VHH binders against Glyceraldehyde dehydrogenase medium chain (cutB). Designs and how they scored, part 8

Target 1, 281 residues: Glyceraldehyde dehydrogenase medium chain (cutB), of Sulfolobus acidocaldarius (q4j6m6)
Amino acid sequence: MYPPEFSYVRAESLQEALKFLEGNDNTRPLAGGQSLIPMLKLRVLSPDYILDINRLNELNYVKTSLNGVSIGALTRYHDILSNDIVKSKVPLMHHATRTIGDMQVRNMGTIGGAISNADPASDMPVVLTALNATIILSSASGSRSVKALDFFKGPFTTDTNKGELVTQIEVPVLDGYKTVYKKVVRRAGDYALASVALAIKLKGNEIEDIKLAYGGVHDKPFRAMEVEKNVIGKKLNDDLVKDIASKVSSQINPPSDHRGSSWYRREVVKVLTMKAFKEVA

## First folded at step 24 (VHH)

Design v1 (from u1 with D31E)
Fold by OpenDDE, fold request of step 25:
Structure v1 (fold): chain B 281 residues (1-281), chain A 120 residues (1-120)
Amino acid sequence: as target 1 above (281 residues)
Amino acid sequence: QVQLVESGGGVVQPGRSLRLSCAASGFTFSEYYMGWYRQAPGKQRELVAWIYPRGGSTYYADSVKGRFTISRDNSKNTMYLQMNSLKPEDTAVYYCARGDFSLPDWFDYWGQGTQVTVSS
């Protein structure tokens, strides 16, 4: 299958990119291209223009902010992985990024491209959802903020309007938290059959705070909000962990596919959950 | 074995509506992505829309957004495509497909297809 005909446009600056998007509604941004090409081949997308934004260096950065860490949308995974700020202040992201694809994917893939694509099995959306990250979208008329939980709407669907571009991700720093990212893949470099992102803060053996999100097992990153609320103040023990695993497994709607059945994914989620909690106990 | 059977196709004038149905059997319907693709004469196959197994999340091709609605009834093992405001360019054979996003083409089974013709 071949992509539809489109015009290729390259932007040299964010301002230029946003202006172009304002004047051309049927435009798709291109950052790395790994996620866009398959959809073009399937002709799910039929843009008039492909806007290459890979040269927008002003969107390539990691910096500390008042609220945590700010990451430019065009920051590559390999840079995120090697970044000392991410390692120290956002260890969950660091560990997750290490598991993303292969070296080629990490060299080409951007955080903005990944979350804009919103693949249900993608790792970064799960991480950002767990961390309650904020996505900054920009247009020619201004910028707005969207929480990660609200940004992902469904498979390959985000809260992005015409003329908007993801420009920055804001990630809070979780002081005193233990974090774990685990995923199961059938083949190295594949998208996750199932993944779990856990951030937990303990006071002694009691759960003071917890963030729990899953990937590959729902139409979007699944945040176990109800479970999170229910376990606050409880003592962390094996019975509680089993209960958490069971409840999460019953709340998700994993699909069946070539990689595994819905049932299998539910079982994997249970195991992953138990393993994740074991690491932070 | 997996079976997908389309129905509801026909000949209509521009601006009219059609509703396609897909009856599925041979697998646990409620656990799979389902979708529609179409192939027009002399054109390549294109994915029209897909729907998540549960919860109703949907996705549409740019060419049909706002005009087509994909839905499913898991209790009946049936998927639907409501096509409104039909255009001549919608003329194609429409195929029901079982979705598998782990595959390069995002589906693994399809039906025999049903002809949709939009002409004045």
Scores: ipSAE 0.875, ipTM 0.940, lowest interface PAE 0.4, mean pLDDT 94
Fold by OpenDDE, look of step 24:
Structure v1 (fold): chain B 281 residues (1-281), chain A 120 residues (1-120)
Amino acid sequence: as target 1 above (281 residues)
Amino acid sequence: QVQLVESGGGVVQPGRSLRLSCAASGFTFSEYYMGWYRQAPGKQRELVAWIYPRGGSTYYADSVKGRFTISRDNSKNTMYLQMNSLKPEDTAVYYCARGDFSLPDWFDYWGQGTQVTVSS
């Protein structure tokens, strides 16, 4: 399929981009294009304008902030992967990024583009959800912040309003946590059949805090909030892990497709969960 | 075998409403994305909306957002498209489709289609 007709506009600055978005409601931002172009080809989107924001270098950065790490929306996966701040302060993101796509995807894909696309099987949304990240949305009139849990609304749906652009992601630094990201893919480079992001803080053998999110198995990143709450203070052991895996598996709503059945995805989630906990134990 | 059968199409005046139905069989309906696409004469096929297997999450094409509502009743193996505030440009053959986002077209089966005509 071919995309619908649209006008192509290139912005040279964030200010220019936001001004354009303000005046043109039916505009879709284009960064790496890895997410948007397929949607256009399917004619799910019919924008009047495609706003190319690839030249907005001011949105390409990783920096330490007071509360963690700030990442510009146009930061490419290959830069995230090689960034020392991410490696040291957000290891979960680093580990996840290593698994994302192929070289082309990592070279072109941006963190902002990925989360704006909100593919339920995408890796970064799961990571950000697990970390309780904050998404900064900017418009000509100002900026607002949205928690990752509230930013993702459903498949390919976010809390982004007309005229807004994801400009920054704020990620907390989880001191004392062990983190792991695992996923199963049908083919190398594909989106995850299922993924798990785990951040756990232990006091001895007891779980002091835990963050557990899954991808590819729900309409959006699935945060196992109930399970998280219930395991606090418990000793981490094989029986507990099995129970966690079982409960999560029963709570998710994975679809069936050519990659795998709903049942299969539930089984994969169990295995992934157990493997994840094994690495942090 | 997978079968999708659309119904509810017809001729309506602009501003009116129409409700399409899609009866599905031959697969576990509750586990699959379902969606609608349409094709007008001389135009390319376009996706209209899709709905998640469970949980009710939906997505709409920009052209129908706010006017159309996709829903499903998994107990009846039926998907619906409530079309409000219909416009002449909504005139098309509407197809029910089973979703599979692992495929290039995101759908692997579709019905025979039902004609929707919006004209004064």
Scores: ipSAE 0.836, ipTM 0.922, lowest interface PAE 0.5, mean pLDDT 94

Design v3 (from u1 with Y33F)
Fold by OpenDDE, fold request of step 25:
Structure v3 (fold): chain B 281 residues (1-281), chain A 120 residues (1-120)
Amino acid sequence: as target 1 above (281 residues)
Amino acid sequence: QVQLVESGGGVVQPGRSLRLSCAASGFTFSDYFMGWYRQAPGKQRELVAWIYPRGGSTYYADSVKGRFTISRDNSKNTMYLQMNSLKPEDTAVYYCARGDFSLPDWFDYWGQGTQVTVSS
């Protein structure tokens, strides 16, 4: 299948991009292009314009902010992976990024492109959801912020209005947390059959705080909010971890496909959860 | 074996509505995302809409957004496509398909299709 006819436009600045989006409602931004092309071929998207924003260097950055770390939407995975700020202050993101695709994917893929695409099996949405990140969307008229949990609406669906562009991601720094990102893939570089992002803060053997999110096993990143709430103040032990795994497994909605059945994914999530907790115990 | 059988197609005037149904068998229907695609004469196949197995999340092609509604009844192993405000451009053979995002075309099985014709 071939994509529908569209006009290709390249923006040289954010201002130019936003102005174009304002005047042309049926425009799809292109950042990296890895995920957009398949959707165009399927003709799910029929934009009048493809707006290439890959040259917007002003959206390529990682910097410390008042509340954590700010990352420009056009920052490539390769740059995120090698960035000392991310490595030091957002280790969960660092470790997750290391597992994303292959070298080519990491060289071309951007954090903004990835989250805008909102593939259910994508890694970064899970990470951002676990970290309670904030997504900044900009338009010609201004900017707004959306929590990661509210930004992802479903498969390939986000809280992005016409004329808006993801421009920045704000990630809080989790001091005193142990973090782990694990995923199961059939082949190296593949999208996750299932993934888990865990951030936990312990006071002795007691759970002071916990963030637990899963990918590839729901229509969007699954944040185990109920489980998180219920385990606060409890002692971390094998029985608790098994209980967590069981509850999460019962709450997710994994699909069946050629990679594995829904049942299999539920079982994988249990094992994955137990392994994740073992690493932070 | 996997079977998908479409029904509900027909000839209608512009502005009218049709409701397509897809009866599924041979697999655990509730565990798969399902979709509709269509192919008009002389045109390429295009994905119209899909629905996730659980939770009810849906996605629509830009060309049908706001007019079509995809839904499913897992207890009946049936998927539906409510088509409102039909246009001549909607004329096509509509196919029910079992979804798999891991595949290049996102689907591994499809039905024989049902003809939808919108004409004055």
Scores: ipSAE 0.838, ipTM 0.926, lowest interface PAE 0.4, mean pLDDT 94
Fold by OpenDDE, look of step 24:
Structure v3 (fold): chain B 281 residues (1-281), chain A 120 residues (1-120)
Amino acid sequence: as target 1 above (281 residues)
Amino acid sequence: QVQLVESGGGVVQPGRSLRLSCAASGFTFSDYFMGWYRQAPGKQRELVAWIYPRGGSTYYADSVKGRFTISRDNSKNTMYLQMNSLKPEDTAVYYCARGDFSLPDWFDYWGQGTQVTVSS
């Protein structure tokens, strides 16, 4: 399929980009293009304008912040992967990024682009959801913050309003947590059939805190919040892990497709959950 | 075999409403996201809306957002498209489709289509 007709506009600065978005409601930002271009070809989107924001270098950064790590929306996966701050302070993100796509995807894909696209099987949304990250959205009139849990609304749907652009992601540093990211793919480089992001803090063998999110198995990143609440204070053991796996499997709504059936995905989630916990035990 | 059968199309005046239905069979309907496409004469096919299998998440093309509502009844293996405030530019053949994000086109089966004509 061919994409719809649109005008191509390139912004040289964030200010210019935001101004353009303010005046042109039917505009889609283009960064790496890994997500947007396919959607255009499918005619899922029919924007009047494509706003190229690749030259907005001010949105390309990783820095330590007061409460964690701030990442610019245009930061590429390859930069995230090699960044020492991410490795040390956000190991979950580092581990997840290693599994994302192929070299081309990591070279071109941006964190902002990925989360703006909000593919239910995308890795980064799951990571950010697990970490209770905050997404900063900017417009010509100002900026606002949205928690990851509230930012992802459904497949390819976010809380982004017209005129807004994801500009920064704020990720908390989880001190004392063990983290793991695992996913199953049918083909190398594909989106996850199912993924799990786990961050757990233990006091001895008891769960002090836990963050558990899944991808590819729901209409958006699935945060197992009920399970999280129920396991606090419990001793981590095989029976508990099996129970967690079973409960999560029953709560998700995975689709069926050529990659796998809904039932299969539920089974995969069980296995992934158990494997994830095994790594942090 | 997978079958999708659209119904509910017709001729209406601008501002009126139509409700399309898609009866699905030959697969576990509740496990698949479903969608509506439309194609006007001389124009390329475009996605109108799609709905997730469970949970009710939906997506709408900007051109129909706020006017169209996609829904489904999994107990009846039926998907619906409520089209309100219809415009002449909504005139097209509307197709029901079964979703599969693993495929390049995101959909793998299509109905025969139903004609929707909006004219004064």
Scores: ipSAE 0.785, ipTM 0.897, lowest interface PAE 0.5, mean pLDDT 93
Fold by ESMFold2, fold request of step 25:
Structure v3 (fold): chain B 281 residues (1-281), chain A 120 residues (1-120)
Amino acid sequence: as target 1 above (281 residues)
Amino acid sequence: QVQLVESGGGVVQPGRSLRLSCAASGFTFSDYFMGWYRQAPGKQRELVAWIYPRGGSTYYADSVKGRFTISRDNSKNTMYLQMNSLKPEDTAVYYCARGDFSLPDWFDYWGQGTQVTVSS
């Protein structure tokens, strides 16, 4: 009914963006696509400024690092999906990126934009939580790192301080793990009702290590840490998987909304969990 | 069938407190996140706070953080907004709303609003 009352500003360098954020409260960085979805959410949040950082090409990269793979925050989903380093070294991310929207969404979205938005139904936050990736936050005065488990604080809420911008994501390489990403949507291109990211290392049928995270069913990506710890050393079988599914379903806090009821999401999580483990068994 | 009814608005002096209530009916209240919006004269409607289902996270706009507290009592199907240290800029009609983050405006049902006026 009323028009938006924000000012649009475009940064040409990282230094310019960080200086603007330092000096101007109530500013929302715009990274990735310029579809109606980001603009519609602006009406709810009512920022004074939109700071467009899409020109910061120095933040568009994928490279090998000592501890894994480093990804610049403005790297687009399309580039992540097509990247040989991600495909070979971080297959969980590769598989999840294929499920993100349709090709148009993948061409416009960025990993930094997705995790800074922190939508509870978003796919990339779930992947990063499963991997407990390191997120680099930069400001005019320096940089700090935050683990994904500590970064996502709630719906559309992150551990970002005033004047900070996500600039890099570091993901570990999980040698010897089998990985699965699955989600349920009402129709192709819709946000997930529920999603699961699984990374598991098996010795025979014995669980040596496991990382299990869920999206769309908690206020932030849910890492099933209690379940993970309790199943280390156990033999993977159908009865164990049923127990895992039941325990996770009881620990999540899914909402009801037009996509599905809270009860339905608990049932979907059980099914998704069983299907994810079936792929690695 | 869904109904949201705000109450607790009024005229108050700066520095004082008010508590708003939102009585909900026609849906399973505990399953939905809920929010408060406000609209000052001549301004766009702005989000004040939201609260996730069953005791999850909360959110506050920067202008009210530290002064306002959103809460809910699922046994009474009621959401609250405790507003402390009120300022003239808090003058607005306050609306409660049922949440759905996947919608363009994040909310699918709204109350009629309750007026809060902060003046000397």
Scores: ipSAE 0.649, ipTM 0.854, lowest interface PAE 1.2, mean pLDDT 87
Fold by ESMFold2, last read:
Structure v3 (fold): chain B 281 residues (1-281), chain A 120 residues (1-120)
Amino acid sequence: as target 1 above (281 residues)
Amino acid sequence: QVQLVESGGGVVQPGRSLRLSCAASGFTFSDYFMGWYRQAPGKQRELVAWIYPRGGSTYYADSVKGRFTISRDNSKNTMYLQMNSLKPEDTAVYYCARGDFSLPDWFDYWGQGTQVTVSS
């Protein structure tokens, strides 16, 4: 296989990065110790430029906001995992971040990199889809926001236009919800065969609200909206959970690959769903 | 045994169209995303497009967006690439490939390729 053919450029400020993206087509930003697209995938995507944005310290933060918690796109997984605001206010994200690779991967990876890469097996896209977080896209001419449900368009494909860079993520704080993140991997540290993010608000044993999303089993994070609506007001019990698991399994579109068959992933989703509900019951 | 057989290549004038086909056998075609690669002389093999299983999304390289359309017919175990408004830069051997996103290159099997030459 031939080596990748690209030019490496480093930006010293957000303004420089945005101007470069405006003026240079087929450019892939590099955040963390790895590109927003893993290095080996550069041959597949064949960018003309790799734009290193690691020096943009203004994009590295976690703070409270009117609508929840604001997280800069260059915030490392390590910093998210150890952050008291995320731990207390967005436990779903905290739990998911704990499942990401080993310490070296967490030290090098960023939330903006993960969601811009949009790998179907990635953890953060699933969390943000469950929360329907707001993603801020910046360009040389301004900024726009897009909801996670509209941002992920397919494997490695997002709503990002030419010249745009993810700069901030806004996640809601869900008062009174119990949350859980689970995934199945072939080997520890591997990308998921399947994953589930659950946020549920119970009044007694009745479901008041629920957010249910899956990764690794659809072309993009799968939000089980029809199932969510159908179970509002129902009593949470083993029979209902089995029904939820069965319905989700029938609605996903998992691929086959060397990690597992499409059939196997449907079965794993049933098991993951049951485990997730058991933890919050 | 996984087999991928491309057909439909040829020599065409700029601005014309070609339709490539990829006949697949030896695996459950409908469960796999599938893609087209191309390799021009002396260049790296370049991803052109891919298509997800069963009514999923598609992807196109910037160089072909708006001109090429990938599709599949799971009942015939066949993937297609409709190539419109062909340019000399599209000259390459085109390869059908079976997808696996967990692999470094996203694809584990390739066909032998079909030559597309765009010249006047």
Scores: ipSAE 0.661, ipTM 0.857, lowest interface PAE 1.1, mean pLDDT 87

